# VH-VL binders against G-type lectin S-receptor-like serine/threonine-protein kinase SD3-1 (SD31): the designs that were tried, part 24

Target 1, 127 residues: G-type lectin S-receptor-like serine/threonine-protein kinase SD3-1 (SD31), of Arabidopsis thaliana (Mouse-ear cress) (p93756r25to151)
Amino acid sequence: EIQLGSKLVVGENTLWVSNNGDFALGFFNPPGLLNRFSIGIWFNSNSIPYDQRKVVWVAGAGVVVSDNSSYFELTRNGELVLFDSLLGVPVWNSKTNRFSVSSALLRDDGNLVLLKDREEIVWQSFG
Key: E = the ipSAE of ESMFold2; O = the ipSAE of OpenDDE; V2 = 0.75 times the mean of E and O plus 0.25 times the DockQ between their complexes.

## First folded at step 14 (VH-VL; framework fv_gevokizumab)

Design zf2 (from ze2 with heavy chain H52Y S60Y; at its last look DockQ between E and O 0.86; V2 from the best seeds 0.00; counts 0 for: pae E 2.2 > 2)
Fold by OpenDDE, look of step 14:
Formats: sequence, structure tokens, C-alpha cells
Structure zf2 (fold): chain C 127 residues (1-127), chain A 124 residues (1-124), chain B 107 residues (1-107)
Amino acid sequence: as target 1 above (127 residues)
Amino acid sequence: QVQLQESGPGLVKPSQTLSLTCSFSGFSLSTSGYYVGWIRQPSGKGLEWLAYIYYSGITYYNPSLKSRLTISKDTSKNQVSLKITSVTAADTAVYFCARVRYDWFRGYTAMDVWGQGTLVTVSS
Amino acid sequence: DIQMTQSTSSLSASVGDRVTITCRASQSISNYLSWYQQKPGKAVKLLIYDASNLETGVPSRFSGSGSGTDYTLTISSLQQEDFATYFCQQYDNYPLTFGQGTKLEIK
């Protein structure tokens, strides 16, 4: 379970991983883009190099950020925000601040969900 | 130890096709994490990036020369090749091949190992 | 294209000197800047990447600094083997581009 205030930062190589380990969420450099980074979910298999792993979801359908301490955060207001620190602006937002999000979870099926009262799905990456 | 070495014709006539080969050792282009590419340097001038190829086969070209460039790889031979069509005197240069470090999380990092270069002169 | 300019094409110095070489980009390159050393008949050598990271095996007398459009390579105490040509290179955007080089010569 991902707590409010949790953050992934470009270059830190930290990941949110599903309980069974089959899926991971993190920043990656999409092919064809020089040193620009997307946040996405991929099938997490140790037998497959990262750049060969199947990406199943990308925030904002391919929105990218620069490397300057850009981050992806589950805010305390319950929104997923992709922030480009070089530009000083959010470039993607789940717009879920009114749903009383209490936490997030990367499910074992690769679906990232935002939860109300730690139970009710109020947003999901697959939907 | 990682090594790269260029080979070429030395002399090419105008309008012909220049073919270069980069032979490398100490790493494999079947493994993720590397590009191999070409840079050239006319006498007394700076360096010009031409193209590189990723282990997956993805290629990138300098847009100013893209129509004349073809980069390819033979993983089984640890070789990367470059062809330049319709050459002119402006293509006279020392041609280098180099390895580029690449990381899924960090992207392009640097051209960390270079060959010594091979001189190619375009002349009638 | 991003233009890389090394304002000094040649520089004379003596062994033991502190030497600085500058590189300016036509636009901000977000510290995606590398420095290379070139000697005749030898392979180009990577010195610095990401503006300030010293490549493994490179002597600590080499350092890189800068941000935005302006970057500097510094040799704190020049050694005989350091006389060479130095190039900066940006990798913020395609095509990759290099400075024209700064030749460091013995005074």
C-alpha cells in the first residue's frame, strides 16, 4: 500500500511494486526520447531486461518530464501528480482531490488504484 | 577490456558510397545498455555526431545527413557498419566509432569508449 | 540544433598551472554535458559526464562545473600528459553536438 505523500523521483531508481512482485511502477526513458522520462507500470520479471519489459500503462499517455529532480507523487490531497521540476509545473494529474483518497495500491494484476477508506476504488489506471 | 576499432577504405571517389566498419570487443550488442555509433572529425575541426544504433536495433541519425546515412549491426560478429552515399570532399574526415552507455532509468549517459579513428579521404 | 561554443580555441599553460576551459550552449542543456580529451593518434577519452561527474579512472585533478548554458572544465594542477584538445558535448537534444575544441598547449 502506498501512503499519501509518497514520491518517486527521476534518477533515484525507486519503484512501487505490487505485492506479488509481478508489476512495478516507476520512471523510465521511453525509446526515441533523449533524456526525457515517463512514469509507467511494467511487468516485472528479473529474466527480462528493463527496456524489454512490457509497459502496460503510462501516465498521461506518454507525458514526459526532464531529469531535474522531477517526481511522481501521491499528494496528501489524494492526487497522483507528475511534476517537471525544471519547468516548475505539474504536467499530469489524476484529478482525484475530491474523492477522499486515503491510499494507493499497485495491484497484482498491474492496475494502480486509488482507494477511499482503504477499500473503495475511486480511481484506477485501467479505467 | 572494452575496445572499438574502425576500418574503412581510406580513399573514396566523389558520388560513391563510403562503407565503414566498427569492430568491438569486451561487450556485446545483444546486451541491453549500449549504443554503438559514429562520429567524424574533419582535419582541424570539431566533432560531428553521425548516428548510433541500440542493441535492440533502434537507430538514430543526424538529421542533416540522415538521407545519406545507414547504420546497421551484426551482433554475431560484434560489428557495427555505417554507409554514407553520394560522398563529396566535405565527407573527408577521421571517422570514429564509440560506445554509449544507456540506462532505462537514467537515459543517455556518455560516449565512454572510442576507437582510434580511421581517415577517409574523398578525392577524384 | 544546439550550438556548443568553446570561446578559446587554443590555450597555453605550464605544468602545475590551474587551467579552466569554458563551454557555452545556445540554450539550456540541463547539465547534460560531457567533456572529452583528444590526443593525436589515440582514442578520445571521456573525462566528465552530467556536467560534474568524474569518469572512473580519470584523475581527480579534473573537475566539471556549470549549469544552464555555461559549463567549465577545470584542471587543478596541469600535468605533462594533459596537453591535448578538449571537447564539450551536449546530450540534451538531438542531434548530439560538440564544441569546436580547445587545444591546450605547453607554454
Scores: ipSAE 0.800, ipTM 0.923, lowest interface PAE 0.7, mean pLDDT 95
Fold by ESMFold2, look of step 14:
Structure zf2 (fold): chain C 127 residues (1-127), chain A 124 residues (1-124), chain B 107 residues (1-107)
Amino acid sequence: as target 1 above (127 residues)
Amino acid sequence: QVQLQESGPGLVKPSQTLSLTCSFSGFSLSTSGYYVGWIRQPSGKGLEWLAYIYYSGITYYNPSLKSRLTISKDTSKNQVSLKITSVTAADTAVYFCARVRYDWFRGYTAMDVWGQGTLVTVSS
Amino acid sequence: DIQMTQSTSSLSASVGDRVTITCRASQSISNYLSWYQQKPGKAVKLLIYDASNLETGVPSRFSGSGSGTDYTLTISSLQQEDFATYFCQQYDNYPLTFGQGTKLEIK
């Protein structure tokens, strides 16, 4: 379970992983882009090279950031925010600041969800 | 140890196709992690990037020369080839091949290992 | 295209000197910059990547700094083997582009 204030940063090997380990969420550099990074969810298998793992979701339908200090944060007000640190602006957010989000979870079906009271789904990636 | 070595014709006539081969050892283009590409340097001038190829076969070209360039690989031979069609005197240069590190999380880094270069002269 | 400018084409220095070589990009390149050393008849050698990271096996007298559009290679105490031409290169965006080089010569 992903707590409010949790961050992923471009260039770090840090991931949000489902409980059974089958899915991971993180930054990646698609092979066709030169030092541009997306946040996405992929099948998580140690037997498959990262660039061949199937990406099942990308935030903002492929929105990218241009800096290795850019980040993806579950903010304390309950939003998922993709922030481009070079431009100094968010490039995507979940628009959930009024939904009383308490946490996030990457489910074992690959769906990233935002939870109210750790139970009620108020936003989902496969929406 | 990682090594790259260029081979080429030395002399090419105008309007012909220039063919270059990069042979390498100490790494492979059978799996992820590296690009191999070509850079050239006319005498007394700056360096110009030409093309890269990834282990998957995807290619990237300098847009200003893209219509004349073809990069390809032979993974079993650890070779990458470059062809430049319709050459002119402006294509006279030392040609280098180089390896680039790629990481899914960090992207492209610099050209970490280079060959020694091979001179190609386009004679009128 | 991102133009890389090394304003000095050549400079002279003595063994033991501290030397700086500058490189300016036509737009911000987010520290996606490398420095190379070139000697005649030798393979080009990577010194610095990501503006400030020392490549494995490169002597610690080499360092890189800068941000945005302005970048610097520093050699803290020149050695005889450091007389060469030095290039910067950006990899922020295609096409990949190089500075024109700075030749470092013995006084």
Scores: ipSAE 0.473, ipTM 0.804, lowest interface PAE 2.2, mean pLDDT 89
ESMFold2 (binder alone), look of step 14: mean pLDDT 90; pTM 0.930

Design zf3 (from ze2 with heavy chain I58Y S60Y; at its last look DockQ between E and O 0.75; V2 from the best seeds 0.00; counts 0 for: pae E 3.1 > 2)
Fold by ESMFold2, look of step 14:
Structure zf3 (fold): chain C 127 residues (1-127), chain A 124 residues (1-124), chain B 107 residues (1-107)
Amino acid sequence: as target 1 above (127 residues)
Amino acid sequence: QVQLQESGPGLVKPSQTLSLTCSFSGFSLSTSGYYVGWIRQPSGKGLEWLAHIYYSGYTYYNPSLKSRLTISKDTSKNQVSLKITSVTAADTAVYFCARVRYDWFRGYTAMDVWGQGTLVTVSS
Amino acid sequence: DIQMTQSTSSLSASVGDRVTITCRASQSISNYLSWYQQKPGKAVKLLIYDASNLETGVPSRFSGSGSGTDYTLTISSLQQEDFATYFCQQYDNYPLTFGQGTKLEIK
């Protein structure tokens, strides 16, 4: 499980990974953009180069950040936030600050979910 | 060690197609991590980026020249080629190929290794 | 297109001098900037990437600084082998563009 306060940063190859390893969530440079980055979920096969793995979800339907110090955070108030460090503002959030989120989980079906009491789904990426 | 070397015709007549080949060693375009690109420098002038290509086949072109440029690769030979159609005297330059570092997490960085360059003159 | 301007086309300096070369972008490039050294008959060499990171094997007398639109290459103690043309290049957005170059001549 992904705990409150967990953060991913552009330029690091750290990922949030499903329990069985089949899906990963992280920053990537979308094709056709020079130094712009999105947060996405992709099928995580060790035998396939990262840029050939199928991306199945992108936060904010393709919102990008413009700085390699930008980050994606599960905040302590239970929001997923994509923050552009150059602009100094969030460019996307899950709008879950009043949902009593206790954690997040990238499920083995590729669905990123936010949980209340570590069991109740209160937000999900697919839906 | 990583090396790149350009080869070209030296002399091309106006309106013909200029074909250039970049042969490289010490890395591969069969896997992610690098682009190979083309840059030119007319005599006494600055550098102009022309195009680059990724191992996946993604290509990017300078918009000012896009309709005349074709970049392609032969991964098994460690070669990247550039064609420029309908050349004029303005295409006379030293042509360089270069490797560009790319990381899916960090994006594009600098052109870290260049070839020596090859002079192409467009003249009758 | 992002225009890169090196306002000085040539500089003369003596061995041991501290030399600075400037590069200005027509818009913010978020430190996506590299510095290159070009000598006649030799391959172009990368010196600095991401505005301030020294490339492996480049002498520590070279350094890069700046942010936004204004960037500087510094040679802290000029050596005989530093006679060359220096140019900047941005990779914030397509098309990739270069400064016009600054020729450094050893007195």
Scores: ipSAE 0.324, ipTM 0.780, lowest interface PAE 3.1, mean pLDDT 89
Fold by OpenDDE, look of step 14:
Structure zf3 (fold): chain C 127 residues (1-127), chain A 124 residues (1-124), chain B 107 residues (1-107)
Amino acid sequence: as target 1 above (127 residues)
Amino acid sequence: QVQLQESGPGLVKPSQTLSLTCSFSGFSLSTSGYYVGWIRQPSGKGLEWLAHIYYSGYTYYNPSLKSRLTISKDTSKNQVSLKITSVTAADTAVYFCARVRYDWFRGYTAMDVWGQGTLVTVSS
Amino acid sequence: DIQMTQSTSSLSASVGDRVTITCRASQSISNYLSWYQQKPGKAVKLLIYDASNLETGVPSRFSGSGSGTDYTLTISSLQQEDFATYFCQQYDNYPLTFGQGTKLEIK
């Protein structure tokens, strides 16, 4: 379970991982883009190099950020925000501040869900 | 040990096509994490990046020369090739091939190993 | 294209000297900057990447610093084998571009 205020930062190589370990969420460099980074979910198989792993979801359908401590955050208001620190602006937002999000969870099927009262799905990446 | 070695014709006539080959060892372009690219250097001048190819086959070209450049790989031979069409005296240079490190989380990082270069002279 | 300019095309120094070579980008390149050493008839050698990371096997007398548009390669105590030409290179945007080089010569 991902707590409000949790953050992933470009270059820190930290990941949110599903309970069964089959899926991971983190920053990565999409092919064809020189040192720009997306936040996405991929199938987490140890037998496959990272850059060959299948990406199943990308925030904003391909939105990218520069390096320089850009981050992806589950805010205290319950929104997923992708922030480009070099530009000083958010470049993607789940727009879920009205849903009383209490936490997030990367499910074992690769679906990232935002939860109300730790139970009700109010947003999901597959939706 | 990682090594790259360029080979070319030495001399090419104007308007012809220049073909270069980079043979490498110590790594495979079937393995993720590397580009192989070409850089050239006219005598007494700086370095000019030409093109590079990723293990997956993605190619990138210098826009100023893109219409004349073709980079390709033969993974089975550990070779990367570059063709330059319609050459002129301005294409006279030492041509280098180099390996580039790539990381899923960091992207393009550096040209960490270079060949010694091969001189190509364009002259009638 | 991002232009890379090395303020000095040639520099004379003696063994033991502290040497500084500067490189300026026409726009911010976010520390995506490498330094290379070139000697005649030899393969170009990577010295520094990401502005300040020393490549494995490179002597600790080499260091890189800078940010934004301005970067510096420093040799704390010049050795005989360090006389060579040094190039900076940006990899922030395509096309990849190099500085024109700084030839370090023996005084």
Scores: ipSAE 0.796, ipTM 0.912, lowest interface PAE 0.6, mean pLDDT 95
ESMFold2 (binder alone), look of step 14: mean pLDDT 91; pTM 0.936

Design zf4 (from ze2 with heavy chain R106Q; at its last look DockQ between E and O 0.09; V2 from the best seeds 0.00; counts 0 for: pae O 3.4 > 2, placed apart)
Fold by ESMFold2, look of step 14:
Structure zf4 (fold): chain C 127 residues (1-127), chain A 124 residues (1-124), chain B 107 residues (1-107)
Amino acid sequence: as target 1 above (127 residues)
Amino acid sequence: QVQLQESGPGLVKPSQTLSLTCSFSGFSLSTSGYYVGWIRQPSGKGLEWLAHIYYSGITSYNPSLKSRLTISKDTSKNQVSLKITSVTAADTAVYFCARVRYDWFQGYTAMDVWGQGTLVTVSS
Amino acid sequence: DIQMTQSTSSLSASVGDRVTITCRASQSISNYLSWYQQKPGKAVKLLIYDASNLETGVPSRFSGSGSGTDYTLTISSLQQEDFATYFCQQYDNYPLTFGQGTKLEIK
């Protein structure tokens, strides 16, 4: 379970991982792009190279950020925010600041969900 | 040990197609982790990036030359090729190939291993 | 296109000198910059990547620094084998571009 205030940063090789380990969420550089990074969810298999793993979701349908201080945060207001630190603006958010989000969970089916009262789904990546 | 070596025709007539081959050893383009690219250097001038190719077949070209360039790979032979159509004297240069490390998290890095270069002269 | 400018085409120096070579980008390149050494008859050699990271096997007298648009390569105590031409290169955006080079010559 991912707590309010949790953050991933470009270039730090940190991931949010589902309970059974089958899915991971993190920053990656799409091949063919320079200095551009997306947030995605992929099947987390140790037996295949990262860029051959199936990416099942990308925030903002492929929106990217441009430097290593950019970040993806579950804010204390309950929003997922992808922030481009070079441009100084958020490039995508989940628009959930009025939903009383208490936490997030990357489920074992690869669905990232935002929870109210640690139980009720109020937003999901596959919706 | 990682090595790259360029081969080409040495001399090409104007209006013809220049074909170059980069043969490499010590790594493969059958799996992820690397690009291979082409760079040229006219005599007494700076370096100009031409194109690169990822193991998956994704390519990028210098837009100033894109209409004349084709980069391709032959994974089974550990080779990457470059063709430049309709050559002129301005295409006379030393041509280099180089490897680039790629990482899923860190992205595209610098050209970590270069070939020795091969001179191509465009002359009637 | 991002233009990379090495304002000095040649430098004269003596063995033991501290040498700096500068490189300026026409826009911010977010430390996506490499330095190369080119000698006649030898393969081009990567020295520094990501502005400040020393490539494996490169002597520790080489270092890189800078940010934004302004970058430097420093050789802390010049050796005889360091007389060569040095290029910077950016990989922040296509097309990939190089500085024109700085030739380091014996005084």
Scores: ipSAE 0.701, ipTM 0.857, lowest interface PAE 0.9, mean pLDDT 90
Fold by OpenDDE, look of step 14:
Structure zf4 (fold): chain C 127 residues (1-127), chain A 124 residues (1-124), chain B 107 residues (1-107)
Amino acid sequence: as target 1 above (127 residues)
Amino acid sequence: QVQLQESGPGLVKPSQTLSLTCSFSGFSLSTSGYYVGWIRQPSGKGLEWLAHIYYSGITSYNPSLKSRLTISKDTSKNQVSLKITSVTAADTAVYFCARVRYDWFQGYTAMDVWGQGTLVTVSS
Amino acid sequence: DIQMTQSTSSLSASVGDRVTITCRASQSISNYLSWYQQKPGKAVKLLIYDASNLETGVPSRFSGSGSGTDYTLTISSLQQEDFATYFCQQYDNYPLTFGQGTKLEIK
């Protein structure tokens, strides 16, 4: 379970991983895009190189950020925010501040969900 | 040991198509992690990036030359090819191929291994 | 396109000297900068990547620094084998572009 305030930063290679380990969420450089980074979910198979793993979701329909300490955060007010530090602006937002989000969870089926009261799904990546 | 070696015609007439081949060893373009690209250098001048190709087949070209460039790969032969159409004297240069490191998390890094280059002269 | 400018096209120095070569980008390139060494008849050699990372096998007398638009390659104590031409290269945006080169010659 992902707590409010949790953050992923470009270049730190940190991941949010599903309980069964089958899916991971993190920043990656889409091949062909010169040093621009997306935040996405992929099938986490150790037998497959990262850039050959199936990406099942990308935030913001493929928006990208520069390096320079850009980050993806589950904010304290319960929103997923992709922030480009070079531009100094958020480039994507789940717009879920009204849903009383208490946590997030990358489910074993690859679905990222935002939860109210740690139980009710109020937002999901597959939705 | 990683090695790249360029081969070309040496001499090409104006308006013809220049075909170059980069043969490499010590790595495979069937696996992730690398681009192979072309760079050229006119005599006494700086380096100019032309194009590169990823193992998946994704290509990128210098926009100033894109309409005349075609980069391709033959994974089974460990070769990358470059074609330049409608050549002129301005295309006279030493042509290099180079390997570029790529990482899923870090992106494009550096041209870490180069060939020694092959001279191509465009002349009537 | 991002223009890369090496203000010094040629530089004379002696063995043992501290040598500095500068490279300026026409816009910020976020440390996506590499340095290369070129000698006649030899393959171009990668020295530094990501502005300050020393490539494996490169002597520690080579170092890179800088940020934004301005970058520097430093050779702390020049050796005989270091006389060559040095190029900077940005990989922040396509097309990839190089500086004009700085030829380091024996004084």
Scores: ipSAE 0.883, ipTM 0.937, lowest interface PAE 0.5, mean pLDDT 96
ESMFold2 (binder alone), look of step 14: mean pLDDT 90; pTM 0.930
ESMFold2, look of step 15: ipSAE 0.619; ipTM 0.843
ESMFold2 (binder alone), look of step 15: mean pLDDT 90; pTM 0.928
OpenDDE, look of step 15: ipSAE 0.072; ipTM 0.756

Design zf5 (from ze2 with heavy chain S32T; at its last look DockQ between E and O 0.85; V2 from the best seeds 0.81)
Fold by OpenDDE, look of step 14:
Structure zf5 (fold): chain C 127 residues (1-127), chain A 124 residues (1-124), chain B 107 residues (1-107)
Amino acid sequence: as target 1 above (127 residues)
Amino acid sequence: QVQLQESGPGLVKPSQTLSLTCSFSGFSLSTTGYYVGWIRQPSGKGLEWLAHIYYSGITSYNPSLKSRLTISKDTSKNQVSLKITSVTAADTAVYFCARVRYDWFRGYTAMDVWGQGTLVTVSS
Amino acid sequence: DIQMTQSTSSLSASVGDRVTITCRASQSISNYLSWYQQKPGKAVKLLIYDASNLETGVPSRFSGSGSGTDYTLTISSLQQEDFATYFCQQYDNYPLTFGQGTKLEIK
């Protein structure tokens, strides 16, 4: 389970991983895009190189950020925010601040969900 | 040991098509993690990036020359080819091929191994 | 395009000298900067990547520094084999671009 305030930062290579390990969420460089990074979910198979792993979701339909400590955060207000630090602006937002989000979870099926009271799904990546 | 070697015609007439081949060993473009690209250098001048190709076939070109450039790969032969159409004297240069490191998390890094280059002269 | 400028096209130095070569980008390139060494008849050699990372096998007398638009290659104690031409290169945006080079010659 992902706590409010949790953050992934470009270049730190940290991941949010599903409980069964089958899916991971993190920053990656889409091949062909020179040093610009997306945040996405992919099938986490150790037998497949990262850039050949199936990406099942990308925030903002392929929005990219620069390096420079850009980050993806589950804010204290319960929103997923992709922030470009070079531009100094958020470039993607889940718009879930009114849903009383208490946590997030990358499910074993690859679905990223935002939860109210740790149980009710109020937002999901597959939706 | 990783090695790249350029080959070309040496001499090309104006308006013709220049064909270059980069043969490499020590790595495969069937595996992830690398680009192979072309750079040229006119005599006494700096380096100019031309194009590169990823193992997946994704290509990028210098916009100033894009309309005249075609980069391709033959994975079975460990070769990358470059074609330049409608050449002029301005295309006279030493042509290098180089390997570029790529990482899923870090992206494009550096041209870590270069060929020794091949001189191409455009003259009538 | 991002222009890369090496203010010094040629530099004379002696063995043992501390040498500094500067490279300036026309805009910030976020440390996506590499340094290369070129000698006649030999393959270009990567020295530094990501502004300050020493490439494996490169002597520790080479170092890179800088940020934003301004970057520096330093050779702490010049050796005979270091006389060559040095190029900076940005990989922040396409097209990839190089500085015009700095030729390091024997004084």
Scores: ipSAE 0.859, ipTM 0.931, lowest interface PAE 0.5, mean pLDDT 95
Fold by ESMFold2, look of step 14:
Structure zf5 (fold): chain C 127 residues (1-127), chain A 124 residues (1-124), chain B 107 residues (1-107)
Amino acid sequence: as target 1 above (127 residues)
Amino acid sequence: QVQLQESGPGLVKPSQTLSLTCSFSGFSLSTTGYYVGWIRQPSGKGLEWLAHIYYSGITSYNPSLKSRLTISKDTSKNQVSLKITSVTAADTAVYFCARVRYDWFRGYTAMDVWGQGTLVTVSS
Amino acid sequence: DIQMTQSTSSLSASVGDRVTITCRASQSISNYLSWYQQKPGKAVKLLIYDASNLETGVPSRFSGSGSGTDYTLTISSLQQEDFATYFCQQYDNYPLTFGQGTKLEIK
């Protein structure tokens, strides 16, 4: 379970992982790009090289950020925000600041969900 | 042991197409997350990146030459090829191929293994 | 295009000297920089990647430093086999570009 204020940063190689370990959410470099990174969810198997793992979702339909400590945050007001630190602006957000989000969960089916009262789904990545 | 070896025609006449082949061993362009790229160096001058290709077939080209360049791969032969059309004396150089490490989290990281280079002279 | 400048084209030094070679990018490249060694008739050799990471098998006398636009390669105690041409390369944006090279010669 992902708490308000949780943050992933390009280059820190941290991941949000589903409870059974089958899915991971993190930054990756789409092949064919240089200093450009997407936030995505992929099937997480230690027996498969990362670039062969199936990517099931990418935030903002593939918007990218630079490696200037750009980040993806579940903000304290309940939004998922992808922020490009080189440009100094958010490039995508979930638009959920009015939804009373208490936490997020990467489910064992690969769906990232935002929860109210730690149980009610009020937003989901698979829409 | 990772090795790359360039082969080419040695001598090419102006206006013809220059064809180069990079044959490699010790890695594959199947699933290991590498690029193979081409770099050239005219005698006594600096290095110029030409193109690279990812194992998936994604390509990138130096825009100063992109209309004349084609990079391709043959994964079953462990080969990457480069063609340069309409050559002139300015295309005379030593041509290198190089492997580039790709990391899912960090991206493109370095040209970690180079071939020995092959001289191509464009002359009548 | 990101221009990479090595303002010094040639340096003379003796075995045992500490040598520094500089490289300046025309814009910040976020440490997306590598250093290479080239000897005539030999394959080019990677020394440093990501500005400061020593490549496997490269002697520890080589080090890289810098950030933003300004980067250095240092050889702490020069050996006979280190006389070569050294160049930097950025991989922050296309096209990939190299410095002009710095030739390190025997005094």
Scores: ipSAE 0.727, ipTM 0.864, lowest interface PAE 0.7, mean pLDDT 90
ESMFold2 (binder alone), look of step 14: mean pLDDT 91; pTM 0.942

